VHH binders against TLD domain-containing protein 2 (Tldc2). Designs and how they scored, part 5

Target 1, 198 residues: TLD domain-containing protein 2 (Tldc2), of Mus musculus (Mouse) (a2acg1)
Amino acid sequence: MEDTLSGEEGEEEEEEEPAPAPAPQDPVEPQLTEASQVLGASEIKQLSLHLPPRVTGHPWSLVFCTSRDGFSLRRLYRQMEGHSGPVLLLLRDQDGQMFGAFSSSAIRLSKGFYGTGETFLFSFSPQLKVFKWTGHNSFFVKGDLDSLMMGSGSGQFGLWLDGDLYHGGSYPCATFNNEVLARREQFCIKELEAWVLS

## First folded at step 1 (VHH)

Design f11 (framework vhh_8fcz_2)
Fold by ESMFold2-Fast, scan of step 1:
Structure f11 (fold): chain B 198 residues (1-198), chain A 121 residues (1-121)
Amino acid sequence: as target 1 above (198 residues)
Amino acid sequence: QVQLVESGGGLVQPGGSLRLSCAASGFTFSSYAMNWVRQPPGKGLEWVSGIYSSGGSTTYADSVEGRFTIIRDNDKKMVYLQMTSLKTEDTAVYYCARHYGWLKSDAFDIEGQGTQVTVSS
């Protein structure tokens, strides 16, 4: 039995882990290249407090959104090409629930799980809840041709998105010890935005 | 087109064993995690087990942990479910699935016809 999924990616090197977080920086409001259709100014300010110090003050650049670019995971992957920095995925579902994920690196096709312990899931219920890495496993992000998965450890994913970017799911997972991000385990995406914080 | 063909079901006595097979085609099998889900009579779909693309990690529902083993053969494009110590509660139609995230028949895309497992004395 292997400890790592896929046998090629999903390995983490302790030597490459960031040093313990430095003293908190004074909060600086991020500058967005466009208005978000998912989060309001208050939610953006709250979420920014939980971003890694290394991206504090970086502008948020909108790389992909379903309302402009269509509902296609393959198109998301294509539009992420050329970007290497961290990504915020912001989702709004059929119930108006807002949630998403911070990925330590660009969203891409992968042979296995990739990313670092900076990766987290979040929801506004309506209070912001941030589900950070538990240290239980390193199953942060996996991009298959027809699905995107974030968090695992029990066959269930903390966040799962179908290639049609219309169907999604959220379940508690060992990676983040998260609550269901939406009001129900299975949801329909009304808007998805991918923001690069380079 | 994605196709999944389940087989190996049948009638078995409580405490018995059975091995289910799923033959996959129409996608890059080695790039996807595979799952087994089941539908007991008169109930909704229930997730049973998952195996990641490399075969290096497996996971199980609490109800089957220690009794079922999921394995895959990427060269043959097959996923298997070895069932031991079968209980009457394991009676269901068993399906294999490429994706995981949806657990109900109205949201879960079942590609194949499934294979019936009946555990009865």
Scores: ipSAE 0.000, ipTM 0.150, lowest interface PAE 12.9, mean pLDDT 80

Design f12 (framework vhh_8fcz_2)
Fold by ESMFold2-Fast, scan of step 1:
Structure f12 (fold): chain B 198 residues (1-198), chain A 122 residues (1-122)
Amino acid sequence: as target 1 above (198 residues)
Amino acid sequence: QVQLVESGGGLVQPGGSLRLSCAASGFTFSTYAMNWVRQPPGKGLEWVSGISGSGGYTTYADSVEGRFTIIRDNDKKMVYLQMTSLKTEDTAVYYCAKEWGYRLSGPYFDYEGQGTQVTVSS
């Protein structure tokens, strides 16, 4: 069957007729600056298909990971200060569940919620589920000194990370209409990676 | 094979200065945070300072804040510790270490070097 474009980003198919492309090869895995300790090759390929077109094919640069840089949200913020591009947060918990978030911009301390509707949450439960912006509110990302929050609307957060990066939570939220990303609402972080895509 | 080779230690009087160097090999240096840790005579390891892979972010133990400066040169695969206003309690063997993470009991480090002795005494 056919894929039909329908009023989303102002697609350019009505502006011009593009030249025929050569036959596509097998799906290309993005080039990572280091091996991920959270996601395998299959999961990386699957997740990359859901990234915004503007970062498709961009290399993933590892800016922070708990196994190398320690378990500290403040260190994550500091290592993000040189970056403005979008970020992938990859987490694995004590049950071996893999989940995370795509942020439209660098993770940082903030006075309130920031980011754009490109922001999404995801989980491999065991199939990949991507929870995109619902349009209900703009509570994408908020960085406090002692916690990082993504998604809100009911006093609960789609993804919440403690400043010690050992504990976190996931709850349904209006921003993403997401399912709980882990097997349970409260989890312990075994590994967290932050990748910049620019 | 990860190798870390420290140098620059010596005998110095209180109030003096020293610059320690660490030459790294066997890994992609610019992607790992580097640390300086020390072991005073008859005591355990004490973390001193850390620097991010890019060199843009640094941290220091309270006991050395304002006196020590950690720097790195990724092209040369070197990390340095500039020490000023040295005190007798800074006497220790200094090691550079690639940090792999934290545990409930504190930071966990990989040590590959022999260390460099710093003695602060008259």
Scores: ipSAE 0.000, ipTM 0.102, lowest interface PAE 18.3, mean pLDDT 80

Design f13 (framework vhh_8fcz_2)
Fold by ESMFold2-Fast, scan of step 1:
Structure f13 (fold): chain B 198 residues (1-198), chain A 121 residues (1-121)
Amino acid sequence: as target 1 above (198 residues)
Amino acid sequence: QVQLVESGGGLVQPGGSLRLSCAASGFTFSSYYMNWVRQPPGKGLEWVSGISGSGGSTTYADSVEGRFTIIRDNDKKMVYLQMTSLKTEDTAVYYCATRGYDFWSGYLDYEGQGTQVTVSS
């Protein structure tokens, strides 16, 4: 695996590796291995415009979903083993809100934060908002046994998922300067999908 | 005041090498990612490479991976781009940039004037 872990002693803040800024492209419908139960065709097209150029034309392969594989973060980690490359997390909560994250690399257990500045958070409320890396810090993704965190700073996480994959939270964070992704800061997951963009 | 000064560009033949330098001042250099980006003639900005504050992590655009190496010297507040196996497609003005880079809009928060690299026979 790529050395993306940071445990630097005495460092104030370390920004993650950056990604290119693509020119806007006409909507191109990606090929999905299965139908999404979270996003419709319109949302998929909108979101695909914001993917890094290096993966824009790549198929989306469904590696994990809660309705099929159960509500377990540890199972998500297991299903991710053997995959490298970026991951798109799609969530729908108890209020029917759709939101998620793009991770520059596979979701995995980690000693610290990993990932690159290609990582972003998004929400449909109902219009698509994409929250890109601010350059303020490098707290992109951290996978613990019992929680997954994406974005941090100011003591809060942009997206936080409990190990039960039922409870989650979203708060503004310095990494992405994001808005709360759901209608409320604490939410319950109704469906989570993890797509690998090979 | 944040200041970035690029240097080291020039004319080189295909297959040649160049080393670009960027001198930084006005911020806590070792805490920030540094980027190299370029603008080919008549085109928009293209990200080339990045390096973490500690230097422990580097990334490269597909077009330059294996040919370019990004390095930093935190004591000197310098970031470098070692370019080898240069191609005509590498012709561009090269800029270094720090935090505030917006990947999706192509905006760079930089003070540098860039350094011109021309690869031609």
Scores: ipSAE 0.000, ipTM 0.131, lowest interface PAE 16.8, mean pLDDT 80

Design n01 (framework vhh_7nfr_2)
Fold by ESMFold2-Fast, scan of step 1:
Structure n01 (fold): chain B 198 residues (1-198), chain A 121 residues (1-121)
Amino acid sequence: as target 1 above (198 residues)
Amino acid sequence: QVQLQESGGGLVQPGGSLRLSCAASGFTFSSYAMSWVRQAPGEGREWVSSISGSGGSTYYADSVKGRFTIARDNVKNTLYLLMDSLKSDDTAVYYCAKDRYWGLSYYFDYWGQGTQVTVSS
């Protein structure tokens, strides 16, 4: 549908009674606002080593998860509004496989593909594999009203999620030259988490 | 089995209008993006328009923007193409196409038999 999140981010500035600047430095390892139900501490640590330098020290804020918020892509889009910066999507499927995507930008409705070459797909099988941008095309992220897609080429998506957030698929795509992220090309989502890194 | 059946084509004068329909069966219609693709005599296939499964997003080729409107009725399992200000260059067989994947991929796995649109000189 629409690419509207950028326009919303500048309308909430409020400052009062300035306090002294905090002395604490950015965290060395990521600080999560809540515990992940998808990844353990070891997986979070491994994945954090592959994030772009610009998000080093940024906290991970849980903005959406299926166990709390239900299985709805439209709800994910709504809860993502007002957030800026990159997003980590963490998924666990019916076979217990853990995989997901790093999006350079917030997840949103869009008319076409958006994002940058910082976007990547990953899987734990059980070793972490990160599938970086190949440079073949710029089909990073596309948010339709009833599906979310990451990576494309040859008509197949590296990761696609149905609007019901229960059905998903993964195929090799030209954008990332990825392997199938799950054990099978079509899978059922047991848990999806969306973390904003800002 | 998946079936797509087009109707509504015909002969029309330049500047005229037509409404094409495509009746779909054999799959969960509302879960798939649908497209119209045309083929003029002696030419390759040209993508015309696509609509998301919910109908919330529509896409058009530059050659038809502002003149054609794609729509769907998910209760009736029917896809439409409303064609206004028709030109001789719009003369083609129009095919209803189902996306292979649930998202809009422009990779089509099922096609209708086509319906002829002729815009007379």
Scores: ipSAE 0.000, ipTM 0.185, lowest interface PAE 12.5, mean pLDDT 83

Design n02 (framework vhh_7nfr_2)
Fold by ESMFold2-Fast, scan of step 1:
Structure n02 (fold): chain B 198 residues (1-198), chain A 120 residues (1-120)
Amino acid sequence: as target 1 above (198 residues)
Amino acid sequence: QVQLQESGGGLVQPGGSLRLSCAASGFTFSSYWMSWVRQAPGEGREWVSSISGSGGYTYYADSVKGRFTIARDNVKNTLYLLMDSLKSDDTAVYYCAKGYRYGSLEFDYWGQGTQVTVSS
């Protein structure tokens, strides 16, 4: 079944009216258990607006970060044990680019792809771009001992992280129809954070 | 210091078979994707195959699908390329490379290469 996203049919020609009152600012910010070393307050607020409604208002609990816990995917898996809720992966690379993924469930070792269509990829390039599920396939997340993969189609991954969490890659994939998340397809991880939202 | 050393190349007749090996050291071998890349005389480099650190994922260039098998032994820190039904067009220097980058041949670490010649 095709997921038909409506085209832009709302092009209305309306006569100019006096400027409306300034848009209200949302005074509520996500509650983080610790400060992010990847995203600033503005980026956190922007990203939080794209999270599924079921996690709106949930605190972000830092369960893993490379600066504290070291560069090890196996340690990330170990520290994810006991968590079942959705996860935000935040990355900053050698060029200072900020990007990542929202996983519908905890990051774990798996035999195959798991997750739901709530899963998405994102980048700040410099504006926030969110790459949602296309409906083409269900290759959301796969955790191997040596790599973590998010999004696929014909052997390319939307986001790919190696086992030592130093090398990563980003490629267009059928799952998310994403752009390359970093400035280059292969990048070096400077900081990775995993936040549980439950 | 990362070191990659290929072996197993040689002269073989069309339809023959060869097994290439790449001995890796200086890094946690099982945590990295590994790749084979070749370069024919007078041609640019061509990606051949890649394998995930666990061996759970393998990818092949269309020119070698069904004829070549990539494999690894994480206990011995060795990468393999099992080449069957060799053609004259497979004549090239074969390089072991650390990592995987789809659509790109800009690897950080390469071996010295091993020559494969397919000729009658």
Scores: ipSAE 0.000, ipTM 0.154, lowest interface PAE 14.5, mean pLDDT 82

Design n03 (framework vhh_7nfr_2)
Fold by ESMFold2-Fast, scan of step 1:
Structure n03 (fold): chain B 198 residues (1-198), chain A 122 residues (1-122)
Amino acid sequence: as target 1 above (198 residues)
Amino acid sequence: QVQLQESGGGLVQPGGSLRLSCAASGFTFSDYYMSWVRQAPGEGREWVSSISSSGSTIYYADSVKGRFTIARDNVKNTLYLLMDSLKSDDTAVYYCARDYKFWSGYYPFDYWGQGTQVTVSS
């Protein structure tokens, strides 16, 4: 279980990745079922240009948000039940920073890491930066009862959310070669939204 | 036992400089992110700076950017805070804190030093 032993972190439950479709020349702005309290229209449009071609233009359906549903990872898992499609996690921290992740599949409890290389991390600092899969490992998403993790490779996570959905962290990881998504490695969540893209 | 021991605090005039050190023992220092957190009299804790396990990723609070430098020596198991252009507002007890390696708890700072007092006054 020591960090000197590579590959001791998690088990991968999903390994298949769908082949990407050609991106549309002029992507249509997505229709949201409700207004986002995290991202404005400009940020939503910018982010939508980086979604996998297979979900570009799909409506965004709000499954969970902390302002409506409270601050609980266990409730997020419960409200994800019955959804199988890709998920956008949008976060705003107490410093007003906007960042998040695209997950190739629904957020769920898992024994190990799952998901595909369509998964990515992003931040608006101040311009949009998208951190795509590097191919170095496949530690995309892992859902524990008390934490949600996205990206790994060194014992730290590209995005880590506490079960209380109040505390979070972001560190560079081998999965995405990402920058820290917030202004600092440790942050407090002001608002989290989970959107399902059909 | 995890032990974090700060040193280097003291009284300094506005515009002066101080170098804080934190000696770490009882754990693999090079596996952990490390942070400096301060607490002014009668105030809550304020995060100052963080440094990644390798030292490659560094973050500063806006209030100290350009004036403070965080560094670490993984051979000596020591964390540093080099403080330049000190202001009266920098007066606080400065704590060395171990960031939790896997961020699996409600409180990411699982161990703290006893603190070292920094007083900036004429």
Scores: ipSAE 0.000, ipTM 0.128, lowest interface PAE 14.3, mean pLDDT 81

Design n04 (framework vhh_7nfr_2)
Fold by ESMFold2-Fast, scan of step 1:
Formats: C-alpha cells, sequence, structure tokens
Structure n04 (fold): chain B 198 residues (1-198), chain A 122 residues (1-122)
C-alpha cells in the first residue's frame, strides 16, 4: 500500500546498509516460465544482478506479452488482476532497442502514483544502464485507464505507454534521473512482456 | 465465420464437479487467448478465468481460485473449464469468449458462444 507522496528522500538512508548478500553459490540464472522474445540469456543475467535481493531465486512468470495477447493496456491490466509482487516490463521498439522497468508492485489502475524506491528504469542501448530512484520524489508508477506512466517530476514521464501499447515515450525525469530509454523520445513498441516475480 | 460452441453444463449437487467444453472454429484457435465468463440470473456478467494462447499462463477470479481449472487443447481447438467443489453461487450460464488481438472500442472480447447452463442445487 503506497500513499500519494510528493517526495521523501530521507526515509531510505537509514537502511542503506545492505540486506543479506547473496549466498556463496554460482550466479543462478532466473527460471523463466517461457522464453523471452525481448531479452536474450546474457541480458536476462545482467538485469537479474540489479533486482532487489528479496526477489532473488523467484521465478519469472510471463503474465502478458503483445505478440501472444495483443496490443492493449487494458488487457495487460486485466491479466495483472490477482497477481501481487514485483513486475518486470521488457520492451523492444521499432529500432530494436531493448529497455523497460522494474515495478515494486503489480501493474494496475490507480488514482495516483504508487510503488516504492525499489522501482527502476533500464536500457540496453548498448550497455545495460539502470536508473534507480534519486529520492527527489515518489512518482514511481501510475496506471490510468488509457496510459501507464513510470517516473515523473519534469512535466514528462521516464516511461510512458499509450493504452494502444503501440505508442510510447521516454524522457528524463526527476524520479530516476534517467536518459531517454530508446533512441528517440517517442517510439513504437514491437514487443512488450510483463513478468511477475513471485 | 467465428463460432464458439459450449457444452457440458447441467444440474449438479453442491460439492459436485462438471467439465465444460467449448469447440472453436472459424479462426486460428492456437493464436488467441480464451476466457470463460458467467452470468447468474438477474446479475451482470462476471469474468471467471482466462488462458493464454499456449496454455502457459492461466488466470482465475478470486471466487473460483482453487476450485476451477481452465485448460485448452490446441490440436482439437477446444477450451475447457474443470469445475470442482461446486457451490450454489456458481449457478449461472457459462460463456466461452475469444479475446480480441488488439484493443478496439473498449471491448476485450470480440466473440462469444451461446452459453451453457450450470445449476448447482440439491
Amino acid sequence: as target 1 above (198 residues)
Amino acid sequence: QVQLQESGGGLVQPGGSLRLSCAASGFTFRSYAMSWVRQAPGEGREWVSSISYSGGSTYYADSVKGRFTIARDNVKNTLYLLMDSLKSDDTAVYYCAKEGLYYGSGSWFDYWGQGTQVTVSS
């Protein structure tokens, strides 16, 4: 449950001391319920190193993908119903760029911004860049009926997806101090996958 | 051209089981997500369960989770709903529904079957 917050940096600093380090073992690749059509094994391994420790060892369950389920944000919301916990959104655009977001909570309709500072944006253009919470505001995720937004504070969104799940945008935002995730600010989605990390 | 034909409904005692089937034709069944939606007498439609095109992902309404199982056979072009531990509240007409490929005018289902009646009573 997230309150509507305007920004609250100080709360996170007391717990900067790490949660338990990963146990000494081979780097365990996540178990995916199906193959990703967005990321290859190398990208999945790289991204996994940046996930919160609390989801280490959790399988990635494919809840939605555009090639299978169609290009509809409302269908994504419907297929998220009943799921809780973190979600990975993986996108590939018309230029073949791979990027997305980690949401601390399921993707859903909301009246305001929700989520926690575990939320981040990422891109593989060409190296993996992870844009973590800056602490300047708490505008993590907002699900409107016809758009999904992640990150704000600059009058634009770090990641914005139209209800048609074909048009999207990425802009620098105060929440994540991110770079434009695609090669350009407005892009067209070729594939979107939503993975629940139960 | 698209046709969805439900069967397997009937009268059962509380605690009983039923298996509903939906025979699909007129489209490439293996390429689309499918759902079951029910409507009780005097009520609106209630979504029950959905299954992805491959069967790799399944979803259930809280009211049926743990009791119902959705399944599909892409070779036979058939959708199933296996209903266990039936309750009087499960009494409804059950519809097979095909999900549209792309978002249109706000409807997520582009085709519906005629429905099959399930009555749970002693």
Scores: ipSAE 0.000, ipTM 0.123, lowest interface PAE 16.3, mean pLDDT 81

Design n05 (framework vhh_7nfr_2)
Fold by ESMFold2-Fast, scan of step 1:
Order: sequence, then structure tokens, then C-alpha cells
Structure n05 (fold): chain B 198 residues (1-198), chain A 123 residues (1-123)
Amino acid sequence: as target 1 above (198 residues)
Amino acid sequence: QVQLQESGGGLVQPGGSLRLSCAASGFTFSSYEMSWVRQAPGEGREWVSSISSSGSTIYYADSVKGRFTIARDNVKNTLYLLMDSLKSDDTAVYYCATEYEVTYSGSYTFDYWGQGTQVTVSS
């Protein structure tokens, strides 16, 4: 309930560019610096089709994962320091469900919501569903010391991660008009990976 | 210079228990977050547990929750890992490590690592 619908920010593109640069036709599979423990090759290929054009062809660099680096949001913030590019968060919960988020910029501590309308949530159920920005608000990403939130509009978050990176939640939110990303609103994280795309 | 010396590893049967110790020197131990990290044969490093400088905040990997207990003694400059209900999958070299940060290369690194102590769980 504390989310203010301040002026709609983001990438409203009524300013059309006549530049004839060809749009990417068939995105090739991204090159990962490490093997993912969350997504298989087919899921990675599917997800890469929905990434913004500006990161097409960028390799995915693993900067954090819970099985290697521990279950701590503070460590995620620390590992993000020095990175300026966008981030893919890949999660697998205890039920084996795969879901996550694309953040337009690095995950960091913040006073309020930051990011752009490139930010989206996704889930595999088993088909890939991508929940893009609706334009209703600009509540993309907010990093508190004890929680990470993506998407809002009614006091509930599209994706919410506890500072222990074990407990999480997902609710429909106005930012993304998303479905619950896991099988249930509250879930327990089995593995979390953060990939930088720069 | 910072030194971390692990001890307490050995051969135990499944269901057994071990207590690992890490003796720290060369830095103000009570000011640093401490962690246990393990590496199984042929595998990469896996974080096991961490404890804040005061001991008030503790984290565990899901694979060890309820079986392992991390503790520290800031007077003795010693970190502990009490391991109960050991499984074959717990077989690894266990390392003591201080707090970490991301490098400019984008890889994490612990400020300092110990030499490790071997834990073998075998029937």
C-alpha cells in the first residue's frame, strides 16, 4: 500500500528513429562463462530471445551463486559492486520450479526503486512466460539491507527475496501484471544465480 | 601476515560426527566475518557456512542445515564447524576463509584462505 504512482518513467518510445540498422533476426545461443545449475540449454536459448537488443550477443558472466558463494543477500550486493551491466537472476526453488528476473542494471542497495522498463520477470511452467513492464508504475527494483524486491503496486512484490536468500515470495503486481512465478506465493530457494550481461 | 590453520578432519563412517577448528592469526579476528568452504574431489568450491564478526548472524548451505553448526570464539581467535550426521557427500577438503569481496574481474575472492583439512566419510 505504500507505493506511490508517481509519473510513469521508462522507455516510452514515441521518438522513433529512422536509422536502418537491421533488427536481430535469430538470436544465437548466448555464451555462458560457467555452466548454469538452474537452467538447461533449451531454457537459456528461449530466455535469450526476450533480452533487450542492447545486450544481444553479450556473454553471460556468473558473478554470484548460492551454492558457491553462500545464501546471503549482502554477499550478492557485494559481488555486484564494480558491475554496471544488466543482470539475470535465475532461481530454482525446493519444488524444482525455475523462474527469475532480468534487471536493467546491477543489483544494489537503494533508497527507493530504480531501473528501467527493460526489467521483466519470467517463469517456466513448463513453457516460458515473460512478464514485461505494463507502464502502470516504475517500481522495478529495490534493494534493502534485508530484502530484494522486483515489481510492486499494492504492498506485495512480483519477486521478493529475503536477506537470507532462502525464503522468497511472488505475487501479482501492477508493474509486470505477472502470475505467481513459483507454484505457490511463498517458496524456498534451492539455487540462485546472478549473471551479468556486459 | 594473515594465517588460517584448519584442523580436526579425518575418516568417519556415515552418521558420524567431526569438529573442525580454524586457528586465526595476523589480523583482528573479532572484526571479520568468517566462513567455511569445501571442495569435493573433482568438484568446484562450495560455500558451507558463515558467521558474522560478533557471532549474532549465521548462515548455512541448505545441504548442511540442521546437521552442521558454525561457532566462533573471539577470545581464542578460533572458528569451529561441528558436523553431525555426516554423509558420503560431505567428503571434501574444508577451508576456513575470511570475508570476501568481488574483484575487478567480476570473480569473488575471500580475503584469506587456510590450507584446508580433509574430511572423508566412507563405510
Scores: ipSAE 0.000, ipTM 0.112, lowest interface PAE 16.4, mean pLDDT 81

Design n06 (framework vhh_7nfr_2)
Fold by ESMFold2-Fast, scan of step 1:
Structure n06 (fold): chain B 198 residues (1-198), chain A 123 residues (1-123)
Amino acid sequence: as target 1 above (198 residues)
Amino acid sequence: QVQLQESGGGLVQPGGSLRLSCAASGFTFDDYAMSWVRQAPGEGREWVSSISWNSGSIYYADSVKGRFTIARDNVKNTLYLLMDSLKSDDTAVYYCAKDITEYYDSSGYFDYWGQGTQVTVSS
């Protein structure tokens, strides 16, 4: 049965209290433990302006990357064990597009969606676009054995990664009101990096 | 055989209070968001309140804010709606509804509904 909520007040309440986009900060250049193979210094600086204040001064520690650790989502989950705090996922696809996500919490296996409204998606097309939480739902991150999903609510995921970490997809979703992050909805990953900002 | 069974409805005077309960069975209750939706005679369904799997996210319709409280007991597999300062406009059948995920979203899609419990507020 299609939901026929005639409670415009309820929908209006959710719309009236969208999560505000965080105001850009002017942080000091972040200290990375290693060089990124996905983003250059300019992109890193631009992205840092959109990080939550609580992690603005934190170093970026490389926990996982496909070129070193292989193309396996289960390996990513394993290497995230024991890490505290938020994570940046940086992706470059076979077309050379750069995009990714900031997760408020470590990437992990989960029974359903977890995380907070600090979570966002981004793309460089080539200008940085950041897609903040809209406040309409809380479908931030879900980790299954064979897929990782970030953002939902429109029947599609804002960012979807296959367990092989080679196939992925990006679609507009209600969580982030995002654009397709790559040049097209389905893409092939060339490099994925997971950085912890604890 | 997912089942949602509401109880606690009845007739009350304006300004009175009621506590609705919804007993859930046939699924892992603490894996899903739960909601209350009401329907007055001759009107469409009106969403009232939602609670995430862990009670960490709670939402209310503007018409019930400050008067109603949603709660859940994951050990007892039970959803509650505590209704205070009841008004004649609160008269409706109240339905317990199961979300398809841990969190409510404004799409309003619920995969299972209870049979409803009648609340009548009259002087």
Scores: ipSAE 0.000, ipTM 0.143, lowest interface PAE 13.8, mean pLDDT 84

Design n07 (framework vhh_7nfr_2)
Fold by ESMFold2-Fast, scan of step 1:
Structure n07 (fold): chain B 198 residues (1-198), chain A 121 residues (1-121)
Amino acid sequence: as target 1 above (198 residues)
Amino acid sequence: QVQLQESGGGLVQPGGSLRLSCAASGFTFSSYAMSWVRQAPGEGREWVSSISGSGGRTYYADSVKGRFTIARDNVKNTLYLLMDSLKSDDTAVYYCAKYPWGSKLYGMDVWGQGTQVTVSS
């Protein structure tokens, strides 16, 4: 019944530091072309700290959202054709959970998995958790006509979105060693936003 | 309580037509994609067709494309499958499902009792 705890080594002695230099200015709120209906300002700031350095400071351009453009993956693909990635996918489900993915390149139809190890999954539960690439495989993103998949290993996906954009799922996968992103493995989408960072 | 009730099956000759219906209750029908799935005796379940909640998107298995049409009436909470040019290989029990079948998210599906379609001469 009792867990065995391993002893930790003692801490190093604290030393008195000189007076600290003035802190750099706090990061400004990322520049969005429109207000997000999924994430608030605090969540946007937190997520921005985990973006790859090459896109830090880029404006977020809303290219698709379900409330404006309808619940269709094929429309998402069409609206992506005019843009170059990378892309942030922000989702809110029926339980009010906020989660999503960062894709190293635009969301598109593909014959196989594409993308790079910059790709990650995230969730707010309520604290931000970011699930980075593990190196176990390269199954980052796959776009079929009827489904979008991010992360894989065992035939289930870290994030799976149906072509109707009403239904989705999240399972642990080898690509990201992620937790289930929503409160439950199978969820209904209330809002999906796709933001291009270029 | 979610309820799905299929009807419209029967015995038909090759080349014939049938219209299947699925009456839905206990949930907001227009908010969910719906699917038709079939199962022949001794076989696994095979996805046939899906339609989005709005009806704006439809999907078909290659074996039925051009012969079957999926439709819905969100005012009457009813899903339809219009089956033309029926073949002996279409013989199966046809089920209405609340979730678009063909996904890898098994376990979200709510199934009706099914309606038998038999195509024989």
Scores: ipSAE 0.000, ipTM 0.149, lowest interface PAE 13.2, mean pLDDT 80

Design n08 (framework vhh_7nfr_2)
Fold by ESMFold2-Fast, scan of step 1:
Structure n08 (fold): chain B 198 residues (1-198), chain A 121 residues (1-121)
Amino acid sequence: as target 1 above (198 residues)
Amino acid sequence: QVQLQESGGGLVQPGGSLRLSCAASGFTFSNYAMSWVRQAPGEGREWVSSISGSGGSTYYADSVKGRFTIARDNVKNTLYLLMDSLKSDDTAVYYCARGGYLRWYSEFDYWGQGTQVTVSS
């Protein structure tokens, strides 16, 4: 036993912790309005397990995809109008890497950062990695006219998309303590999908 | 194939203005973010400003914010830096660079030869 001045953070507790609550029954696979061109059924199921409880089991509605709607961030913003619910951004790059973000609210133009700590980044490289909010800052999402940014701190964006929706970047950021989501810091988008969870 | 050529540098008095241009060729200019980076005598390179491919998003170093304006003309394939209220500390060689989006996004894959800006009385 150390004295109280030398034994600091992480001191063990002798009390038995209460039994963990039973895990909720495995939720039904989410119903998608259309087939994803980015993620397969297995990836969709895996990602669904990490969604906030308030949207678990909610259907995914495809509101925008580059193959149908073209490569334009301004069009993504327009098609997001009228939606206030959370959004999944699914990306596949030219190297076949799958990654993206969960936004607590619709993707929109903003003057500053918005969103909540439900926001996260993810990658399948090849195993699913989810990068949740660290509590360090609240720089979740910022939508400029010609760029979309998710996560920041010390000048680094976790995910950055150019207005052309062809060029993007990913760096570790303080918001999510994420790894680079693609193989390289700069990547080229092959397909982007935006799904609203209502 | 990719070429970046700066122009517009020169000698100017403190408080004066200059407009730098960068002519780009050999790639689809509108698909790339573009940046200005400077190097003062005896110092390392300092990122100055970046602009997105479409021109809608602009970013500035704290040292130049409110004094410099970055712009682009995607029809002419030209990048600009409008420099107002110049100070002696702005004396440097100014380089046009392809890529970059703030100093943390440091994949500058092509650089121009630079243009000298001297602020002195």
Scores: ipSAE 0.000, ipTM 0.202, lowest interface PAE 11.4, mean pLDDT 83

